# VHH binders against F-box/LRR-repeat protein At2g29910, part 4

Target 1, 352 residues: F-box/LRR-repeat protein At2g29910, of Arabidopsis thaliana (Mouse-ear cress) (q1pey8)
Amino acid sequence: MGSRDLISSLPDEILGKVLSLLPTKRAASTAVLSKRWNNLPALVDKLDINDAIGGPGGFPEFIDKTLALLTNSTTIKRTSLNNEFQYGESQVNTWIRSFLERGCLQLYLNAQSLYTIDTEFFTSNTLVELTITGGFSPDGLLPPGGVFFPKLKTLSLVLMTFVDSDMYELFISGCPLLEEFLLRNDEIEIPPVWNALVSSPSIKRLTIVHHFPNYREAHDGCWFRTPNLVYLDYSSYVPDWYEVDLGSLVEARLDLRSWERLRDEKAGGYGDCDSVYDDEEYPDDPILGDVTNLVTGLSNIKTLHLSPDSLEVFYFCCKSMPVFHNLLTLSFESAKKEAGQCCHFSSISLLT
Short names: E, the ipSAE of ESMFold2; O, the ipSAE of OpenDDE; V2, 0.75 times the mean of E and O plus 0.25 times the DockQ between their complexes.

## First folded at step 1 (VHH)

Design l01 (framework vhh_lunsekimig_d3; at its last look DockQ between E and O 0.01; V2 from the best seeds 0.00; counts 0 for: pae O 14.9 > 2, unsure alone 62.2 < 65, placed apart)
Fold by ESMFold2, look of step 2:
Structure l01 (fold): chain B 352 residues (1-352), chain A 125 residues (1-125)
Amino acid sequence: as target 1 above (352 residues)
Amino acid sequence: EVQLVESGGGVVQPGGSLRLSCAASGFTFSSYALYWYRQAAGIERELIASITSGGSTNYVDSVKGRFTISRDNSENTMYLQMNSLRAEDTGLYYCAARPYYYGSGSYKSREYDYWGQGTLVTVSS
């Protein structure tokens, strides 16, 4: 007789799994008339908290009630918080703190409104994966030193800013077992205060997207002090210098962009390039950016993927090229019609 | 040249309110994180509130719930609304701005902050 009859006939273990697969607000509504809800909190291993389904009305009270039904010893393995509507910051921080204190293993935070996370209590001895995809920012005072997430393996920071550039490195240093780091800041209008330093002995996979074409000052230099890095996916405008420790690197995907894309006739090596009088139409600005140290740091890779823009950067912004003795796979892409004909470039992957 | 000018300080009774302003010039205001600091006589400046370029705010525990930091990018002005003032809130209040970088692609210290000269708040009686 309806959905409540079917749910009440399930063993507690199965019911806990079913409720873990639903958004938490729907799951609690289903169990409101069931006395079994009081017996299930230890069985729930995933919370999917999303206010888009039920709207904002009563949402904070519902979350508070749901958390009150869970004991401090109840472990919620995976938590996803998606806030479309605005709530009080202190209340939202209480929710996040509760997720972390209950031994959450995976935490995903997303919001349409901006929330500051209280950094003093943004720690966990159990968290393995943390993703913050906009709307939440752990801003403000970080305690000097210390370990914030001793078991964290994966950190993804998407479309967010910190108040202080030191917070990036302090946060990373608080994650001593970190293996994968993603930082993506290409769809916000104003550059973060990030000092372009990634320093970690543990990171093995690094993804960086840093695109601010109107802010050359956001691209002064870059440090990759990642001696155990094996995979790099890096997209950026070219800074003035690199300092890299990439001796373990096996695979790189590069989408590098120069600050000035030269037309073929301006770049030299064409008939007009032998004439100083052609310079009147195209200013002789210096080529900005230097990728030499980055490219030298790639010398031992086995797999290299280059965007078309990266090829131009290698040509114009690199003073010397290493020999790629270990290279097994090289791929690149460029496909454009030129005056009604197909471009003679194509995407190539070389396997040996 | 960068300038930060605080105003709105004064003498107020305990439990009263004041609104401080920090007018900024000489830089792209919307690009900077902004801060309020407080200094009582004989002690070091202490950070009390911050606001990012994106509008995210943070407060120390002693002012949380009583003070509100805000910014108006159209007027190049940051504000601090101070409610329920206490005697221990007495001091010089400074605004500060932290540049993304100070002439390079890296900076590691708050010593690169631009500072105002302060406005005095006195809570007495």
Scores: ipSAE 0.000, ipTM 0.183, lowest interface PAE 14.9, mean pLDDT 71
Fold by ESMFold2-Fast, scan of step 1:
Structure l01 (fold): chain B 352 residues (1-352), chain A 125 residues (1-125)
Amino acid sequence: as target 1 above (352 residues)
Amino acid sequence: EVQLVESGGGVVQPGGSLRLSCAASGFTFSSYALYWYRQAAGIERELIASITSGGSTNYVDSVKGRFTISRDNSENTMYLQMNSLRAEDTGLYYCAARPYYYGSGSYKSREYDYWGQGTLVTVSS
């Protein structure tokens, strides 16, 4: 009654547009309620699945019924799966397979519970954008050739855990047209391991956020082999050295941090005495890391944004500063302590 | 010493067939995944087919049903059988081989990633 009568009176083309704007749960309910609407799921090119609102009761059956109603649809462009509650891994993997078999162009996966994802799903001839966020991990090691995304342009991996850190490179190698890559492994006590290597001839925009809980887990070196990279947003603790190919780089934002050596650590080798060292036995600069090769690789940049921590890193961890012949904009961020709970950041820009 | 050599390219009319070969020397093929890439004029290099060490195959939709990738580990050779060729199949075809390494850091050495020099396929009338 009322609003239902109004919706039922709309032309099919408008109903299809309206259904594409509704959460999938409501769209599927609409199809069940009316014979006129039984063919409308075939006109919906977006599928958005979220269990946060309705609780876990009946959710698997709802998804199974929804997918069955879409058996004739080959035009689903975007699929989003957000799981608040833990379901069987086999069930979730069946849903993902169903999305990919329908020629999905954009896939967003987010879970608050831990799920093992079948690595066989890292194959799609249609997928252009992939985001995997929170709770998902592959079911084992990626075999060589296990990743096949020939059309993928955008990849975002947030807190995605691989068994071996080299699997990040194996993943990217299966994405030959990849233009945008985001890797985020921060704001967690035990972040996923990362091999500190990005090697791609196609990437034009790169965002890396990777922080370690302590220096013992830090990278010895970092590699950016990205000759067509135009924009870099990089936040990390600096390693002992860098190897970079950034010849096309136009703009960078850097949030770099350096580790300080611990004073009261014990060290011993074969023949060494087992003792606690005093300050006089550690005369070296306590600030660790070297960004000289990274900074040299930035010499042709036009726009550079530096966090306060990055300024300190440039001062202490750069052995020689290049001349920035093309630099047009240099932007610095400032941190302020405000009354209450937050640090406030503001930016200033200087023309060269 | 290490080489991937493509052969079998040439000029063919639309609707014709070609078989490309990729011969490996200086390493063992059996544990490697193998790939065919295509680069057309003015277009970025694209992955068109893959075959795992176990024989599982993948194809882009534009070649599915027309192209067949296969491997012969006894001859250290990979093949691409191309049927019902179209003008848009014209390009340089590259083979590539990717090793499997177990253990953190072992794959950071790219000395075992191998690429061929390419073979030209031209589909014209």
Scores: ipSAE 0.000, ipTM 0.369, lowest interface PAE 13.2, mean pLDDT 70
Fold by OpenDDE, look of step 2:
Structure l01 (fold): chain B 352 residues (1-352), chain A 125 residues (1-125)
Amino acid sequence: as target 1 above (352 residues)
Amino acid sequence: EVQLVESGGGVVQPGGSLRLSCAASGFTFSSYALYWYRQAAGIERELIASITSGGSTNYVDSVKGRFTISRDNSENTMYLQMNSLRAEDTGLYYCAARPYYYGSGSYKSREYDYWGQGTLVTVSS
């Protein structure tokens, strides 16, 4: 009883949807099945390009062929590029440009290698969501008018580096409708270039993770010029100063960390066991940093979530605690890794 | 045991309304941001609405003005009021709770601690 190819009996539109669920490489491989399948790629609404599947061999040729096949396709709404292997910078830029020119709404870029993105061509009139995870550094001339993404609403930058602070600022300002911004810099040895500035009148939701315990210079100061920000998730070591405009802020989650004395592990020289570790009370290294301006900027907030470390920082690094007149909910994260028991201390007038 | 249980799905005509519920248990509900996702056939799961622990809401453009997310912390329940339903709204709707993640963790796409099993919404004439 010949296994009835039930898939071949499906309408092209349905097949196109099915193909959209597959990695592009697999989807493309179906084109060899029949003449009917040759036209199906035009119906794909998602382009998922991943070189982890099948290895680096032939990947550039594959992507180029795929792009050529899709030249007239306007149906691609989401594009994902994941490069685990190293390619030419010009080639990668060509791919990115091609993706943007096609009018995708969502673009996801991930790379293990470092690539400079040519900013002159890093623009789209249709892109609404952009996620860049690692390995990319925008550099070059600005797009026309200095606008990168006029319709971008969501931007996620993870482990991304900029050539300088100016380019970073221009990139953010070049997204005039940006509403949600995520910036995450952690788990890397060297901090990326970040001006510690978020300046935008359009941003409403901001998530910042900036953790470089070994680089104090990466935490010298922080600007939040976000007058319309309503939600802040902020995790960082405490900088020396804050400048903030948070007049619309309603809710914040803070994970502020104090600078720990880097225990010079090197002092463990094999010296003689007998040195009476004089309990020299290592003078409580003064918690460095100043959160006074940040806390003052939060004075009108309705909901505040604090990590245990943030409490310590508020205690030691805030010179003057403001009155929180609008605070309705104060919650603390429990240090215990167990299930998210945030102790809601609703009524702790402690901040009044 | 942490549980998220979606309910309220069903078959509705275009232009109709549904109200989805997500009942939560096993965690401090009031401390979590909550999310509605949907997954149409052949399409990747997409975020459609979010509500913070403080009650701030956000919507994708496709559902703005039609859907309303809300939460009742006293009942440990999140809601999604869906009005003016369209055929394109058909899919499995998932409730998710975002973990309170402070710390160095691998950017794992797992943005959420807890997921429900989903409830099916079918908009058909």
Scores: ipSAE 0.000, ipTM 0.202, lowest interface PAE 14.9, mean pLDDT 83
ESMFold2 (binder alone), look of step 2: mean pLDDT 77; pTM 0.759

Design l02 (framework vhh_lunsekimig_d3)
Fold by ESMFold2-Fast, scan of step 1:
Formats: sequence, structure tokens, C-alpha cells
Structure l02 (fold): chain B 352 residues (1-352), chain A 122 residues (1-122)
Amino acid sequence: as target 1 above (352 residues)
Amino acid sequence: EVQLVESGGGVVQPGGSLRLSCAASGRTFSSYALYWYRQAAGIERELIASITRGGSTNYVDSVKGRFTISRDNSENTMYLQMNSLRAEDTGLYYCAARLGYSYGKPSEYDYWGQGTLVTVSS
């Protein structure tokens, strides 16, 4: 009559919810030990596979056994795979395939070790949310039919890279209902192969973070073809030019840096840890960049949040400043603050 | 995974020309920034030339105007055209390719060839 017996007295639908709150290892143990659980695999709507807490010992065998207990008709609403340790690539791909075949609605993939993932996984009639972190990379080119996520609303790509720069655009084109896109590639020395293009009629919220202190490709062109975008959070080094369609934009947070400014900042803080390698040299001569078209593109904005570096970029990299007729709130934020910390100098209206 | 193989090295008289090739197997080159390094006896390895994904090139001063780096993404090959060769150009030439780094495991995206020998002698 322990806690296990108390739990087993609950209705099956409540038991399904309770199991969804437990780590997968613990939930599967409960099912194996109780004859009542023979009906419960159909009620478990969450699968959480995480080796960070329990270590790698016996983990693959346990997952394989757990998946064998689920029927192909079992709906898995949310699936997360968090790998701290290295497993067989074919084994990991088999787990991901099992999640998608069961009609997963939300998928989170996180790994510290590098895995090549099967590009066949970039098709799902049910997936609404997808997050892929830097441990996972595609095995080659996109699937022959292209990317197919007709219901996807939220996409997050963190340190994930494709083998061709055009694949980011092709990926997004397969997501016709996409409303929120996050692309984060910071705190790395070499930039990913992203072509600095976001083109989507459906995206309403966009977060882009690219910081590459020792590489200059990020200052080529940048394109935001997002006419229904409402919110932009953009952190990067300024390119040579912008081409933007931001006609619906209401609010933006900008953390923009010039390459000239960054070199002055770096000179004050870098140590000699790179002495093992050849001297760091930029492949291209330093260029200041140009944000004129970006700033003009946000002239109708109501709320603008600027880092201190963005103020300097607006001064040095903007050839003609527009009038912000609709601006109601202008706030200044420190680039070195934790997420969620804001300093406001004043609420400013530029209407005259 | 990617393997890089250099070719085109050899013996040439001063003032001669050589074209080095670096061929990749596995992934396409369009994703990579590409580099040529030179290692001479008794001298530390040095960067000779680079070409970015966008096609921007950079050269060490001693080879500017004499060497040309280029890439052919359709053939998965990078080249180094070396003209007006000098005795000091003698060395082992390495190609390297770099992508973006993944979280915590950048080494999978850094690839090096085994090198090809260039000897400039009278």
C-alpha cells in the first residue's frame, strides 16, 4: 500500500496525466509493475528522454523497451530528447522516427555530442513546434519532396547548421503556417552558412542572434522579407546593406554592432589562449556597414529597444535617418544584462 | 564526415607555376570557408590564402599578386594557382575547411588535409 498503490486508485485519464509528469524511466517502471497499466500506454501524452540525470548506463536498452510497450496508435503530444552522452547514431535516429510515426505535436532535440539526423524527419503532418539544438545536424541535402511541416507554428534552430546556405530558405518555405522563428548562433568563432535571408508571409515573431567576433561574412547583405512581422528581436554585426519588408512591424529589440567598435572592445579583454594557432586575421578588410534601409524599414514602429552599441550603429552606419512618426516608446538596454533586465532612460515620442 | 585530399605538388624551377587542388568527399564545399596553409622546414605553419563562402579572398603579403585561390562548389574542389614561384615558397601545403561550430563540439566541423609537397629548386 505504498504511494504506488495510492496512484493506481485514480481514474485512468488522471493516471495518464500523472505519468506525463514523471521522467520516462520512472513511468515505464510503473507500467511494467502494474497490470492496470496495460491500458495506459494510450493515455500517456508525453515522452521525456533525458540521460543528464541518470547517466548513460542501460539507457538505450531502457528506451527501446519503453517504446516497445507503446502502440503505433498512441498519440505523443510532447517529446523531448536530451543527450549528454554519445549513443549510436542509427539508434538515436530510430528513436526520433518512433516519435514522429506516433504523431508527435511538439519535438525538442538537444545534444552535447554531434549527431547526423535523417532529413526524412523534416516531414510531419502533425508537428506544431520544433526545437533543434547544436548537437544535431542534417545528413545531407533536404528530402527529395522538400520540407513538409504544414501545421508548424514555432521553429527554433540553436547552433544547428545546414550543409548549404540556401537550405534555411528552403526549410522555411516548407512551413506555410510558421508564426514564430528563432535562429540563434552566438558565442562561436566561425559563423554558420546562413545566407542572412528570412522570407515568410506568415512569420509574426522573429528572433535572430548572430555574433562572430573573428569572422566577417556576417556583414555582407541581410534580407527580411517578412511583411506580417509584428515583433523583431535582432542581435548581429551590421552588414554592407539591408533589404527589408517590415510593413506590419510594431516592436523591435536591436543589439547591433559595427566591426570597428567590436575590435576596440576586444582589445581590452582578450587573452593569449589562441597562441597555439596562426594569428587571427579577418578574411575581408574592415567595413563599417550600412543600416539605412533597416532603419527606414522600421520608421512606422511604435516601440523600439536599443542596446548602447545600436545607438552608435544608428549614428555611424545610417546615411539618412527617417522621422519616426508613430514611435511611442524608446528604451535603452545594456547588452551585458541578463535576459529580462531593462533600463529605460525615458519614454519618448518623436511626433511633432 | 569530410575527408580532404590535396594534389598537384611537385618540383618546379624558380619562376615556374603549379596549380594545387583540394578535393572533398562527403559534404558539399559551398558550406565552408576554405584555407591554404604552408609549412616549411624550421618555420612555423602559416596561412597563405583564404576564400570565404561569399568568395572574398585574402593573401599573406609574400604571395599577393602571385597566388590565386579559387573554389568550385559543383566539383567540391578548391584550387591554389601559384605563379612566379620562388625558393622561399618551398614547403608542405595543407588545405583546411571550416564550417560553423556546434555547441560544445566544434572539431567535427574543422577538417584538414594531409598535405602536398612543393619544391622550388634550380
Scores: ipSAE 0.000, ipTM 0.133, lowest interface PAE 14.9, mean pLDDT 68

Design l03 (framework vhh_lunsekimig_d3; at its last look DockQ between E and O 0.01; V2 from the best seeds 0.00; counts 0 for: pae E 12.0 > 2, unsure alone 62.8 < 65, grease 26.2 > 24.2, SAP .698 > .668, placed apart)
Fold by ESMFold2, look of step 2:
Structure l03 (fold): chain B 352 residues (1-352), chain A 122 residues (1-122)
Amino acid sequence: as target 1 above (352 residues)
Amino acid sequence: EVQLVESGGGVVQPGGSLRLSCAASGFTVSSNYLYWYRQAAGIERELIASIYSGGSTNYVDSVKGRFTISRDNSENTMYLQMNSLRAEDTGLYYCATRRGYTYGSPWQYDYWGQGTLVTVSS
């Protein structure tokens, strides 16, 4: 870009588009360069608020001033808030409330400190996509039956910690048009309280990453009550049981992992394996997990992608295999080239 | 303070029924994972039924169809209805819960009741 006079000479529509490509703190600093910015807040496509770029000094005042430069009729399509430093909870809630009240379509929230969000204002009639990464949670009680985001199509909860496990179900139920849900819990130190239940009549694409290899208690069971689910991308250690409604499922990508045996059986004791005993009277290994009901629920899929570990799970943790009548594509992911090498077959059955 | 108190155990004949209660305090049953465990003499404590905070239930095969776990959120109490009792159901029955984690906290814990004895004998 040339001189500051060159920026000032652009038509308002072009200037708004150019400024949408910059972080919001930089966009606000250019207000000294052009008085015309106050005339074009309705043209701002993206509001990117990030304290890591400019540090914490004056950050709350900067946000308040930036929002005050916008008119009450300004529509901002995408809003991103990234807080590395700790601020007052009431200040942060005021910012989030303002983002929602201005009618954004896409909202991204990230924080290093935990902030509770007052459920009274955590709603939007316009929001289509919501991503919460880390430190933002609605407060401890979400009323059942409430509708929070009537237009929301995509919800992503990344490294989230709700204080209460039923908040996941309440939050999802408050998004009646939700089509895509992502839950990723693989880089936090302690498992969140997630009851492993996903229940929604509207979700069509589901991505779950739940990896806590040292916390067997975080993988007790798994429930997918998703009758209209078309695509499943599921990565987890195998729980004790599954209950699934996957009758509409077309494609599944599985990265399942078995548990290490936690207890050695004594040689020569009553724990000796005997083929005359059935599984109902003597549990095989209750801490190893059981994938049988999940695999049965996949019986009608057309496309199945398996990680190397998932094949081992199917062999050791599946008590019976269905016939995959509709399977057209079976692929395996290469551990050596994790970035995208797959084997594809026209039509095969590995588990028949 | 989190507390779980079992009640309803006793002596019953084979084929009989009992209903166990687990009264909870210090947390809500609707917001937590809840479990029933059974311990027979000389045997490790075993999970027999669970109810997740979303309301879904699960049972081990040996009790499926005979036992029903339920909860009453207004009384903050979990129940285990045990029907068609057998001699092998004799044991000490515990309720347990798993508390949620706070973000960034290393704490993880389970809470247990003291147990209620069920004896199935002729």
Scores: ipSAE 0.000, ipTM 0.183, lowest interface PAE 12.0, mean pLDDT 71
Fold by ESMFold2-Fast, scan of step 1:
Structure l03 (fold): chain B 352 residues (1-352), chain A 122 residues (1-122)
Amino acid sequence: as target 1 above (352 residues)
Amino acid sequence: EVQLVESGGGVVQPGGSLRLSCAASGFTVSSNYLYWYRQAAGIERELIASIYSGGSTNYVDSVKGRFTISRDNSENTMYLQMNSLRAEDTGLYYCATRRGYTYGSPWQYDYWGQGTLVTVSS
């Protein structure tokens, strides 16, 4: 029973490290145990808040008391709100405001139910990483001041709904140092409106998943204006055309699918392509989409990962195939295996 | 046609003031998003201040209360008033705008000025 007396005798530097490894409920309880520990929040490098700690009935009181125990000088490096239960919208917004006011560097929001986010939170001088999942949406259009995240380097938007399709671009415009962007729009009944546009001079890693097999959404085009992009992970049904600026791209993973006009019920469909000797590359059973500009934009790539469906799209939806002079690794992913198959080449042509 | 030209940089003592100007052509400053960026030697270019079409302003904490971003619609010019300058404010200052920031616009283009050097020394 006296082991806690021993722990309280440790230097403040060591105590700060111990507190940064504990969930916030335990960290707050530790601070109450000792007058010395009341100053430890100022020494904590990383303090994590997670709703799983408090349980459903106790979580609001736990968060409110934890925030009240922390000094205004306490930097909450990471906050994670994984909410399995619906809380009051005003209460959730109050918590987010408190996290941001305390200089939060990393914010992760995940909820099982829809929440309206106060658009005032789309400004932070400290935030470096932001993840929003689980149906969070703004309470309307962006505020007149717009989005202001001068230090944000990582942004993940998962199943997030906006009023207008252009809101995604308006959001990115407020993030001038953004290096990593993840947009995931799959597994929901009705897809959020996204105009298939990513424009950023700073993004180096891009993950786009927009995949709705039962919802035939025809994007007329898709735009990737990302001249400093080095890694692309892209999963989608292909539009009628692409415009791309991918001059720095080193590695891509593609999971591309096409719609069949005559067999709409077989989305991601494919035709019979046993003959490459036909003057027409496309069979009489027409397949929608054109990836010619996308594939041309990838011509300087070193590593390319293709799903089986992407090979079909390359065959039916590409009017002319470039020579991949710099290609060192070509791998084929299998839906039945977690690991893909890899082949190494000094240069190749995919027209076979 | 879009062009941004900065001026007003120079050498100033700590605690001094400088006013940077950014003359715009090919677009109207009152209806666009305007930014001031700073780049110190060996450091990534950082956004320090912004003003949006509605007149709302934002600042990074290190300059808040010391710097003021403004625009003169009649002169089509954006300004950065810098007061209480510190050694750490030394760097190249760039004005920038993002065009195509409108509903249904398929492309957004960043336009940059050439930069103006600010040196805070004693």
Scores: ipSAE 0.017, ipTM 0.529, lowest interface PAE 8.4, mean pLDDT 70
Fold by OpenDDE, look of step 2:
Structure l03 (fold): chain B 352 residues (1-352), chain A 122 residues (1-122)
Amino acid sequence: as target 1 above (352 residues)
Amino acid sequence: EVQLVESGGGVVQPGGSLRLSCAASGFTVSSNYLYWYRQAAGIERELIASIYSGGSTNYVDSVKGRFTISRDNSENTMYLQMNSLRAEDTGLYYCATRRGYTYGSPWQYDYWGQGTLVTVSS
């Protein structure tokens, strides 16, 4: 009973959908099967390019070939590029540019190696969501008019570094319709270049994770110039100062951490054992930082979620507690990593 | 706890209309981004409509001009008005909200409802 090639009997539209379910590399490999399949890539609405599949060998050729096949395709709405292996910077930029020129709505970029992104060509009139994780550093001339992404609504930067703070600011300002901004800097030894400034009248939601326990200088100060921000998720070690415009803030989740005194392991010189450990109560290592301005900026908030560490920070690092006139919900996160049970501690009227 | 509950799915003839609802709890719809996804049989779940905190909306081309995403702040509910329904619109429809990012994932982490089935058949 000849295995009826049931797949070949499917309409091109259906085949295109089926191919969209496959990694692009696998999908592209099917093009070798028949002339009919050569045109099927034009029906794909998603490009998922990952060099982890099949290794680095032939990967550039594969991408180039795929892009060539898709030259006239305007159907791709989502593109992801995941580079685990190292490639030429120019090549990577060429790929990125090609993705942007095709008019995708969503772009995901991830790299294990470091690549400079040529900012002059890092622009799109169609892109709505952008996620960049690791390895990419925007540098170069600005796009025409200084606008990177005129329609971008969501930006996620994870372990991304900029050449300097000016480029970072220009990048954010070059997204005039940006509503959601996520910045995550953690799990790395060296902090990326970030000046701790978020300035935008369009941003409505802000998520920041900035954790560098060994780099106090990465936590000198923080600026929130986001007058229309309605939601803040902020996780960081406590900086020395805040400057905030949070006049529209409705809800916030805070995970603020105090600085642990790096015990100068170096002071353990071999001094003579006989020093009577006078129980000098090591003065409670003063919790360093000042959250007074941040807390003041939150005074009109309706919903506040605090980590246990944030409570400590509020207690020790806030000079003056404001009255929260509009606060309806105050919740505390449990230290136990177990499941998101936000213990809704009811209305503890901070109106004391 | 963040919860999303979809409703309004059913069987409809081609050219017909449905209105889906997504009742939200544990968060405020006006201060969050909300999404409609759909999943046809054997096909990956796809984003079809988005409403942002500022009220801006976005649609995939396949539903543009036919579907309208909206929200009622007083009811804390998001809606999807679906007009001129086609057979290809058949699938499970999910509402979602994004709360963060999972490192290594191409897309932001979403909270999902259980979905509501839409069947467009003659």
Scores: ipSAE 0.023, ipTM 0.452, lowest interface PAE 4.7, mean pLDDT 83
ESMFold2 (binder alone), look of step 2: mean pLDDT 77; pTM 0.765

